VHH binders against Phosphatidylinositol 4-kinase gamma 6 (PI4KG6). Designs and how they scored, part 1

Scores and structures below are computed, not measured.

Target 1, 302 residues: Phosphatidylinositol 4-kinase gamma 6 (PI4KG6), of Arabidopsis thaliana (Mouse-ear cress) (q8w4r8r158to459)
Amino acid sequence: GVEPIPVNGGLGGAYYFRDEKGQSVAIVKPTDEEPFAPNNPKGFVGKALGQPGLKPSVRVGETGFREVAAYLLDYDHFANVPPTALVKITHSVFNVNDGMDGNKSREKKKLVSSKIASFQKFVPHDFDASDHGTSSFPVASVHRIGILDIRILNTDRHGGNLLVKKLDDGGVGRFGQVELIPIDHGLCLPETLEDPYFEWIHWPQASIPFSEEELDYIQSLDPVKDCEMLRRELPMIREACLRVLVLCTVFLKEAAVFGLCLAEIGEMMTREFRAGEEEPSELEMLCIEAKRLTTEQDVLSP
Unless a header shows other numbers, all headers, positions and changes below count from the first letter of the chain; antibody chains aren't numbered by Kabat.
F, E and O are the ipSAE of ESMFold2-Fast, ESMFold2 and OpenDDE, as the mean of both directions, binder to target and target to binder. V2 is 0.75 times the mean of E and O plus 0.25 times the DockQ between their complexes.
[cut] marks letters that were taken out.
Atom coordinates printed by the task and the answers are left out, and those that the model quotes come from them; centres of patches stay.

## First folded at step 1 (VHH)

Design E2
Fold by OpenDDE, look of step 4:
Structure E2 (fold): chain B 302 residues (1-302), chain A 122 residues (1-122)
Amino acid sequence: as target 1 above (302 residues)
Amino acid sequence: EVQLVESGGGLVQPGGSLTLSCAASGFTVSSNYLAWYRQAPGKKRELVAGIYSGGSTVYMDSVKGRFTISRDNAKNSVYLQMNSLRAEDTAVYYCAAGYSWDSLYEQGFDYWGQGTLVTVSS
């Protein structure tokens, strides 16, 4: 078969798998090669699987099922998340770091290793959102991605994680229609509320009110069903992650009904820095208040 | 120090029932991955049942419908209820614990108990 190609970018191990023609068909990310994982090929090691990773609320080795969760939650391909699955894959291309035993034996015997990995369909694209002006992106595409990001509390939505495909619509004058493809959802669904990173908050599209169709979609969301589905499909998912999903989804639904735009919702979820200190987000403050009220009720209702 | 201590093993007749217990110390069962493995004489150790941090469970095909894995968070313990026991269920049963979801694979578990012997014989 055609040999996979290691991805040079990023902090974790990733590989392009290719078809017989040499075209990339999938991106494979072994769970034990994630940032700080033991078999990270890029030198970012030092933690064990299950320990806090890049984000304290996302454990090392658990980015893979989060990638899959993002896809599963993207009903009807609403946000255009590429198909993603967890797989057990055996290949010699995967990295295995020599245990701490100091023997520099040079000959890295390409040990065929079987690994659990996220497997995502490769989507041909022209560039990512970091390379070009974002003002030309369709409002609907930005909103759809933003809706997903809010639901899953994506802590790593930056321009590099949005692929852009130019659509050759033969029409003369209008800035060519682009398709946005959201990727790299490994830092979503944290175990606790986390400071998200939504780059789209600053895009003019995010300040445009939701369309009726988008509002209908949001209203159709059922976090209970989402949790049931995820428990079934991803039995390793933590209840803490699901709680975050429920909270964020409910928040989105309420905010949308209230008439808030994508940017406003994102801002409410984002932590602020005042006087050099990180403060809770508005969402976190709401949660604190809710907890206070419920505790008071419990005390009053012996 | 993390310790897993199995109990409840013994001799039982075919068709009988047995409950295995695993008491964990230094490891929080409610937030992590737990499993029961077994090893019969001359055979490889195999996964019998697992419980994910989220509470979902997994079973080997031969024990589905007969065995139930559960946990008690207050007691920081995991259990294996075994019903309709068969001669082929005879093995040393091990409790395993891990922090990662890939712990359902034998190599992924971080901690192991000493095992408890279950003998199913007429």
Scores: ipSAE 0.023, ipTM 0.440, lowest interface PAE 5.0, mean pLDDT 90
Fold by ESMFold2, look of step 4:
Structure E2 (fold): chain B 302 residues (1-302), chain A 122 residues (1-122)
Amino acid sequence: as target 1 above (302 residues)
Amino acid sequence: EVQLVESGGGLVQPGGSLTLSCAASGFTVSSNYLAWYRQAPGKKRELVAGIYSGGSTVYMDSVKGRFTISRDNAKNSVYLQMNSLRAEDTAVYYCAAGYSWDSLYEQGFDYWGQGTLVTVSS
């Protein structure tokens, strides 16, 4: 073998794992090297695992299972999420910061701890969506990625985490001349209903109504079955994350039946700032009213 | 090509205020992560504040409540408002940018300005 190469981009620790020819095969992101995590190699330290991170509802050290959850929820590869697993792995390339553990006598003899990391198949690509205009992106690709983003309440869908791969001129692709690959799902499934970030809201494809195929896919989603699967496959996942998944999936299914397009659904989930204050989204307002109504109906008789 | 140009540093009394600015070219501030770092002599660079591509902000504990990071999409710029300055805040302040910590599949670059000195006399 060939030594893994640290990735220079991003705020956390990440590593290309390569085959014997030096070609990238996987990208590995240790959970203790996330932003603010103790072993972050890029200067973003200062918190303990389990503390609120970049988002208050996503804890430091917990983005790895979210990466895997996004892959597992992507039935039939509908959004084209690369294969992802949560692994335990030991390698000298992984970063350990000085003074982080505090004990330097007998514990130093063990040298390297096993790390929990997300392990994702590397997808060769030509650029990301932030580098180019969006007009060439297939409508179906944008819709499929947006459907996933809504279900998981993705707080970080921007052009930089949409990879673009050009297809051969002589071949035909159902996504036109490019293929979109969504990555970096570590900030999905927050523990509360938060403000998402969906860059695609402003893309013209998002204003096109869902196709019949897309509506059939949405109708077939089963958030109870999703939760059962995630509890089995990711037993560390917090119940609060699962409640967000259920709420967003139910909302997506009802909004699609009502005839809303991707952009309209995303707008209903998004907060706005008015006069320097953040206002709840329309979805949040619906949840607040539903809570009020159930409280009023919970009148007890002796 | 990406360029980050800082300005607004200088000498200030304890308890005073400064506003640092960072003008960006070659990328869009609204679509990316920007941060302010600082480095005191003989110390590692440390994160001061960041603004995440989704609009969320982060602050190191010692500056929380005193410093505010913001961006102006129309001017393609990011700012650090620094209030209630202390001697411990003396450092060279750097504007830094990345596509995000989640943009791991490309040849990612850490883009840095040249830095602007902030001195807080005690």
Scores: ipSAE 0.000, ipTM 0.335, lowest interface PAE 11.4, mean pLDDT 81

## First folded at step 5 (VHH; from E2a with D102T)

Design s7
Fold by OpenDDE, look of step 9:
Structure s7 (fold): chain B 302 residues (1-302), chain A 122 residues (1-122)
Amino acid sequence: as target 1 above (302 residues)
Amino acid sequence: EVQLVESGGGLVQPGGSLTLSCAASGFTVSEDYLAWYRQAPGKKRELVAGIYSGGSTVYMDSVKGRFTISRDNAKNSVYLQMNSLRAEDTAVYYCAAGYSWTSLYEEGFDYWGQGTLVTVSS
């Protein structure tokens, strides 16, 4: 068979699986090769699975099912997330660091290792959003991706995680239609409110009001049903992550009804730095106030 | 230090019932992953039941409908209710705990109890 190719970019272990023609068809990320995981092939080790990872609110070994969650929540492929699943896969290409298997006799026999991994369809693309002007991106594409990012509180939406595919419409002079493909959702759905990173906040598209279609989509969202679905499909998901999903979805729905644009909503979710100190976001302040009011009511209710 | 202490094992007749308990110290059962394993004489240890942090459960096929895994957060304990016991259920039962969900799939739990013997005989 065609050998998988290790991905050189990023902090975790990732592999391109190829078809008989040598074309990439999938990207595979083993859970134990994530940043800080024991079998990380790039030297970023030092934590055990289940410990806080790159983000304190996202545990090592849990980025894989978050990627799957992002796909599952992207109903009707609205944001264009590639198909993603959890798999058990056996292959010799996977990394195993020295010291984990006590009985490693001296012969480097490429131990065929079976690992749990995220499996995502590879999407052919021309470049990522970090390399080219963002002004040419369709408003609808940016909004759809932004809606998803808000719902799942994506803490790592940067230009490198947005693939761009040029659509060859043969016409000479027209700024060619591009397709955006959002990827790398491993740092979404944190266990607690976290400072998100939404690169699209600064894009002109994000300041354009939502279309009627987009508003209808947002109105149709049901975070309770989302949680039920995720519990069924991903039984390992933590309730704390689901609470964040519910909160962010409800916030999005209310903000949209109020007439806020994507950029405004994203800004309300982002923490501010004043005088060198991190301050709570407007969303966090709303939560604090809500808690205060609830506590006061409980005290007044005999 | 994390400790897991099993109890509730004993001799029971076929068709009988037992409840196994596992008391955890130094480990929070409500936030992490727990499981019951068993090892019969001359056989490999096998996963009997598991419970995810969210409360979802998994069972081996031979015990489905007969065994129930549950937890009590207040007591920081996990239980295995065993009904309609059979001779083939005879084994040492072990409680296991882990911080990663992959523990249930790879049998890579961080902590193990000493085990409790269950004997099903006439």
Scores: ipSAE 0.751, ipTM 0.897, lowest interface PAE 0.6, mean pLDDT 92
Fold by ESMFold2, look of step 9:
Structure s7 (fold): chain B 302 residues (1-302), chain A 122 residues (1-122)
Amino acid sequence: as target 1 above (302 residues)
Amino acid sequence: EVQLVESGGGLVQPGGSLTLSCAASGFTVSEDYLAWYRQAPGKKRELVAGIYSGGSTVYMDSVKGRFTISRDNAKNSVYLQMNSLRAEDTAVYYCAAGYSWTSLYEEGFDYWGQGTLVTVSS
């Protein structure tokens, strides 16, 4: 029982739900409180659910199932994504803006609101990666998170959404060990190839070759099975998102076989500025060329 | 201007079949969210069947195995095949359409048809 508290960070509505002792146990993000959604509590309103949002390739109201998708794709908790689900929650703390409930609904603003939301386990932590230096993070942790980010074409992987937890209480091997916890996956799986944001590209760990264990994990990934699982578990997911997942997973598998490191793969997926203009990534150029070749075959054949 | 027009309702005997259709204009049915609802006199409107953007379907428990929702993107239409009809299926049936996946979990679709009456009686 303790009343949930609103989170101040970000452009959307988010709430810490707490246990009897006041300790956070979950973070809850209602679908209709996302940026531009009708019940956004921070003034970013003006669109309907399903319309293009802050990023055109991620529609208003569709970040919650992406949070769950990132968790479901994290087989064996390889990247350490916290448990996440879609839920329907009833609570008066949830925001309701004027005019959303009908003609004479001002008195109803005080009623308890039911909402569909993402519900993610809260992970206690000491700081995030934006607060401190990153060069001492475990190589394997950076690689595992980067592998996930590539598969899902994460457009928002910055230090602020990598939580850091110190693990000094019982180990006798490596003093000062940390655990990384990736969060905030609502801007993954865009409906088209976009310019990703991978802060780890510049981290020294990303330039180290993949370990044998990591290569085995990558080789075991099956994008067809990924799509079948996501259609089953998240039937609302759009097919365009699944096509992006397939493309990025195939690219990761081929690049890893070729011997590219995490940084090199991330660079090939990232757009570059030339002559003051943004250019397609090497991955985008590969897709454009493949489409051109298919069109030429159709014209030349009966 | 979005318009949804239902047709195919009527009087049938128990055990009979009907196919309801809903023609959409001003809205494309491909890769978006569609549903059939029904409302019996004196009762709340309830979801009968829905189809997600990717083609997955959901059904209320009492109609599973008897009703089938489908869409035809070329005709911009959605259908409800109703088999093994029972007296309790008597209601006005409405098609609904929207851009939001959350509509399939709540009654919150953006666009509704006028409804078509289905009566199941001896």
Scores: ipSAE 0.366, ipTM 0.738, lowest interface PAE 3.5, mean pLDDT 86

## First folded at step 10 (VHH; from w1 with M60A)

Design w2
Fold by OpenDDE, fold request of step 14:
Structure w2 (fold): chain B 302 residues (1-302), chain A 122 residues (1-122)
Amino acid sequence: as target 1 above (302 residues)
Amino acid sequence: EVQLVESGGGLVQPGGSLTLSCAASGFTVSDNYLAWYRQAPGKKRELVAGIYSGGSTVYADSVKGRFTISRDNAKNSVYLQMNSLRAEDTAVYYCAAGYSWTSFYYEGFDYWGQGTLVTVSS
C-alpha cells in the first residue's frame, strides 16, 4: 500500500493517508500524539493523557473525539465539516517515543502499532484563509461556520483551520466562488467556558445579519438532543463539555432572536483584556448573574 | 497518594452472585474513567467492565447481561455486580482508574488496585 505522509507543521502528530493513486484521502491524528502527549513526534511532550493540554480546559488525548463531535453536530453538513470518525488504525508510520515501550531494544524496529485516532476525510483545497483575503468569502459560508463555532465554543478558529477551495466557475475574470471547509475542531467543547478564538469576528461577513434560513436553522437547534446524540456516539465525552454545548447553543438561540449578528455574538463570548488583565466575557457575566438569581430564588422559596 | 482498594471477593457456587467494591482515595471517581479487569490463572488480564466519565458503560462479551458496573460518587467508589457466575469467571479482579478514556483501549489506566480473588466452584 501507499505509505502515509506525516503532516508538516502543527504541534501534534498527523498523517495523510493516501489511496492507490497517491492522493490524500484522509487525515489521521493519533490521540497519543497530540500536543504534550507521550508519543508526540515533534518533541512537544511532557504530559500524560487525560491531563490538561494546550488548553487547560481540553485534556491531552481528547482532541480527537472533539473533532468527531464537531462533525456530528454539523447536521446536514450545514457548516461543511468533513466526515470525521474515531478509528483504530494499525500502521508502522505512527510515532512511539523511546521509554514508552518497556523494551530498551536499540534497533528502531518500525514497530507496527495500533492506535486510536481521529480520521477525517481529506478535502482537496487550494489554500487556507490565512493566506488570502477573506473579502471574497460567501456570507452564508461564514455564517454557517460561525454558527457551529459558537455552539461548540471553538477556541481555535483561526485562518489556518479554514480551508479554501476555488470553485472553477467557467466565467472569465470574476472573483471566483470559493468553498470554505472548516477543520481542526480539536480545541472545541472545553470543560469550562474558555476564551474562544473566532477569527471571523473581524470579517465584514460576520456583521451582516443572519438570513431567514440561518435563523430557521438556529431555531431548529436542540441542545438536549445534541447531548443525547453525543452521549450515544461518543460515550467518552465529558458532561462538562456537554454543559458548555448547551449553554452556548441556548445563548446563540436567544441572541439570534434578539437580532444580533454573528460578530456581535462572538464578541459577547470573547474575553477582554483591560490593563493587562483578562476580564470575563459578557457571556460569563450573564452566567454569573443567572447563577446569582437562581440562588436567591432558592433561598426565597421555602 | 492514590489508592484503590477492592473488596467483596470470595468463594461462590456456580449460578451465584457477588458484588465487588472498589473504594478510591486520592482519586475522584466522578468525571473520570473506571474499570474492572480480571486475570485468571495462566491467562492474560482482560477488561471486564468499564464506566466512562459520563456514566456510559462497556462490557466484555463474556459478561454482558450478567455483570453490571456502577459508581457512587458520594462514596467515591465503583462496583461490579456479578450475577449468574460461572467457573470461567474465576479470577483475580482488579479495579482500575484513569483520567483518559483511551485507557480502555491501551490498558493504560493510571491507578490499579491490588485485586480481589473471586472463585466460582461448585
Scores: ipSAE 0.874, ipTM 0.948, lowest interface PAE 0.5, mean pLDDT 93
Fold by OpenDDE, fold request of step 14:
Structure w2 (fold): chain B 302 residues (1-302), chain A 122 residues (1-122)
Amino acid sequence: as target 1 above (302 residues)
Amino acid sequence: EVQLVESGGGLVQPGGSLTLSCAASGFTVSDNYLAWYRQAPGKKRELVAGIYSGGSTVYADSVKGRFTISRDNAKNSVYLQMNSLRAEDTAVYYCAAGYSWTSFYYEGFDYWGQGTLVTVSS
């Protein structure tokens, strides 16, 4: 078969799997090669699986099922997340660092190793959103992605995680239609509320009101069903992550009813830095107040 | 120091029932991953049952419908209810605990008990 190609970019181990023609068809990310994981091929080691990772609220080895969760939550490919699954793959291309194999056998024999990994369909693209004018992106595409990001509290939505595909409309002069492909959802669904990173907040598209279709979609969202689905499909998922999903989804639904745009909702979820100190987001403040009220009610109820 | 202490093992007749207990200290059972393994004489250690952080459970095919894994967060303990025991269930049973779900796939649990012997004999 065609040998997979290691991805040189990023902090974790990733591999392009290719078809018989040599074209990339999938990206594979082993769980034990994540940033700070024991078998990280890029030298970013030092933590055990299950320990806090790049984000304190996302544990090492748990980015893979979060990527799958993002795909599963993207009903009808609303946001255009590529198909993603957890798989067991046996291949010699995967990295194993010295000392992790109990057998000190010195000979770097290309040990065929079986690893659990995220498997995502590779989508051909021209560039990512960091390189080109974001003002030309379709409003609907930005809104659809933003709606997902809010639901899953994506802490890593930067321009590099939005692939852009040019759609060749044969006509010379028309601002060519682009397709946006959101990827790399490994830092979504944290165990606690965290400061999200939504690059689209500053885009003009995010300030445009939701369409009727988008509002209908938001209204149709059911966080209880979402949790049931995720428990079934990803039994390893933590309840804390699901609580965050419920909270963010309910918040989105309520905000939309009040007539807030994508940018406004994102801003309410974002922490502010005042005088060099991080302050809780408006969402966090709402949660604190809600907890206070609930506790008071419990004390008053004999 | 983390300690896992198994109890409840013993001699039981075929068709009988037994409940194993694992008391954890220094490790929080809630929101983490726990498992029961067993090792029969001359055989490799195998996963019997697991409980995920959210409470979902997994079982070996050989014990499905007969064994039940559960946890008590207040007691910081995990249990294995074994019903309809068979001679082939004879083994040393081990409690395992870890912080990562991947432990179920790599047998990479962070902590292990000393084991408790279960003998099923007529």
Scores: ipSAE 0.873, ipTM 0.948, lowest interface PAE 0.5, mean pLDDT 93
Fold by ESMFold2, fold request of step 14:
Structure w2 (fold): chain B 302 residues (1-302), chain A 122 residues (1-122)
Amino acid sequence: as target 1 above (302 residues)
Amino acid sequence: EVQLVESGGGLVQPGGSLTLSCAASGFTVSDNYLAWYRQAPGKKRELVAGIYSGGSTVYADSVKGRFTISRDNAKNSVYLQMNSLRAEDTAVYYCAAGYSWTSFYYEGFDYWGQGTLVTVSS
């Protein structure tokens, strides 16, 4: 490997790590270079690590373990999330803003250059879905990504974080296939039920019923085992994030058994605006009512 | 108002034991990050033990097997059980708490107690 280079796009610090041929093999995002984080290299500073971030329920410095969580939850690579891990890296390329600690010693700067970062396999691709008509995407790919997005209550699934990779060298449209690669999961698993963003709700593939294989996969999901695995692999993950995962996974399993398609499930999880007001989603209303009933049971259970 | 109040410090002989406690108010210890630090005379403050939101623990190499950090969510408290104490364990011990797991690796915790002195002397 050659010297890492900074990524010019995006709101946070990111770096391509390259092989000896100069080809990107990984993308690295330090936790203290996220939007609003103290060492953000693009001027989006102003908050401390652990403070509410771009989304109120995702704290600054905590998108990296969410990236890893999305990968770990993607059993059998069902949604095709690229391999991701948290790593500790010391490298001079990483950004350090002046005056962050009030001490400008050279020794202090060397200490801050050792960073915790998400380290994700770079996936070569041709474009992203924001610049491409969506009707050609395989139904199974959309379903598999949507199933993951529901489980993790993804608040940021737009076309820009769906990479598209052509699979056909022959160039004939009838035989042309694409592979979808979901990326940028840093805004999943919010600490409360937040309004998700599922661009695929409006795609025709989302209105097609789940296949038998997809229903079998959903039936096999076990949110208790998911939480046990995440506590083991990501010991820093917050219990509030795990409660959201459990709730959304249980909802997905029940809705799929009832026969709802991907779009219908996503719609029930999405908030509506009426008369200038944001209204709770149907899922939020169910949770509010369930909490009310549980409180009444506790009072009536001497 | 967040307060962290340490107690349990004192004078102890080498090989002895002490239990430090840290009572938190205005800060919920469950699902957050807590640590014990210590500062020996003439030295910089250093991490002794930490506990993550889910209960996983970390320890400085010098105290592994001798010290145990624990958390009681019902009492909103964190503890440090110190066994087999040595002269080099003499320090002011501080309770620290914060909202970010990265406090163990980057800039310090959001809240600190006033400290409790532990003296290990023959």
Scores: ipSAE 0.435, ipTM 0.730, lowest interface PAE 2.5, mean pLDDT 86
Fold by ESMFold2, look of step 13:
Structure w2 (fold): chain B 302 residues (1-302), chain A 122 residues (1-122)
Amino acid sequence: as target 1 above (302 residues)
Amino acid sequence: EVQLVESGGGLVQPGGSLTLSCAASGFTVSDNYLAWYRQAPGKKRELVAGIYSGGSTVYADSVKGRFTISRDNAKNSVYLQMNSLRAEDTAVYYCAAGYSWTSFYYEGFDYWGQGTLVTVSS
């Protein structure tokens, strides 16, 4: 192959890997180059691996397995998440930061480094959603991505991580058909219920009721089997992350049966600001009350 | 301050058994990452067994089927049960702990004990 190319965008280290013809085939993100990680190449350092990171409930060095989890949970490519895996790669392109001033014990230079990284298939695309009007996006695509985002409590679904790929100009009377590809799932599955960020929540497509196909998909979801699969495939994943997945998947399934649309479900998961204070989401309030009732039952039922 | 204290080392005959203990203070064993390493004279320190946050375990090929890592969250301790001991198991055994799953891949845990000597000899 040919030399990998560092990516300038984003807060962490990322690299395009290319085939023999120079075509990008993968994007690689080393775990120790994440924001705040020791070997971050863009100056966003200051924490050790395993400490609370950019989002307090997503620890430094743990976004890579979350990228893989989002892919593994995307059964039959329903949301169109690109193939993703964790890999161990040795390459001189990867960044290693030297110690200076206060700690001269980091004097030895490294010629080449081995990293554990997320390896995601490169998907050719034309724009991201931040560069494109969103109201024309296919309803099914928005719904499928939203269903995934809800299950994994995505805290970072903004237009910049929805890739847009133009399809052929349609026949007479068609215009602007696109394919959406969701990327950058490193801030999903937080260790606690947290305020999600669902940019799609205000898009017109999110207010349209789920189709029968989408309802069948939601009904088929089994959060217990999801957790068993994730423990098998990603044994490093923390149980707190799995509890969030179970809670959000159960909530999604109940809300969909009740007839709520994507937007309504997202609103119930989102915190609100009133009188200058952030208040718990409706989902969080439901969990607080459920915990109170369980405690009362334990006391009254020895 | 994090402290890992190994115990249970000693002299044992080939084919015998020994249980190593590692008591942690200032570090919570549950939901984190722990390992046993060993270092024989003149050799590099090597991974013997590890336990992930969710309880999944890994073992070096040389000890698989003979050694078992376990943890007791109530006692905030991790153990290494060593059975069918061989002369080549003679080493100082170290408890290691960290907050990151990547310690298994970057060969670097945050905290280490002082070690306990295991000697397998007739």
Scores: ipSAE 0.591, ipTM 0.824, lowest interface PAE 1.5, mean pLDDT 87

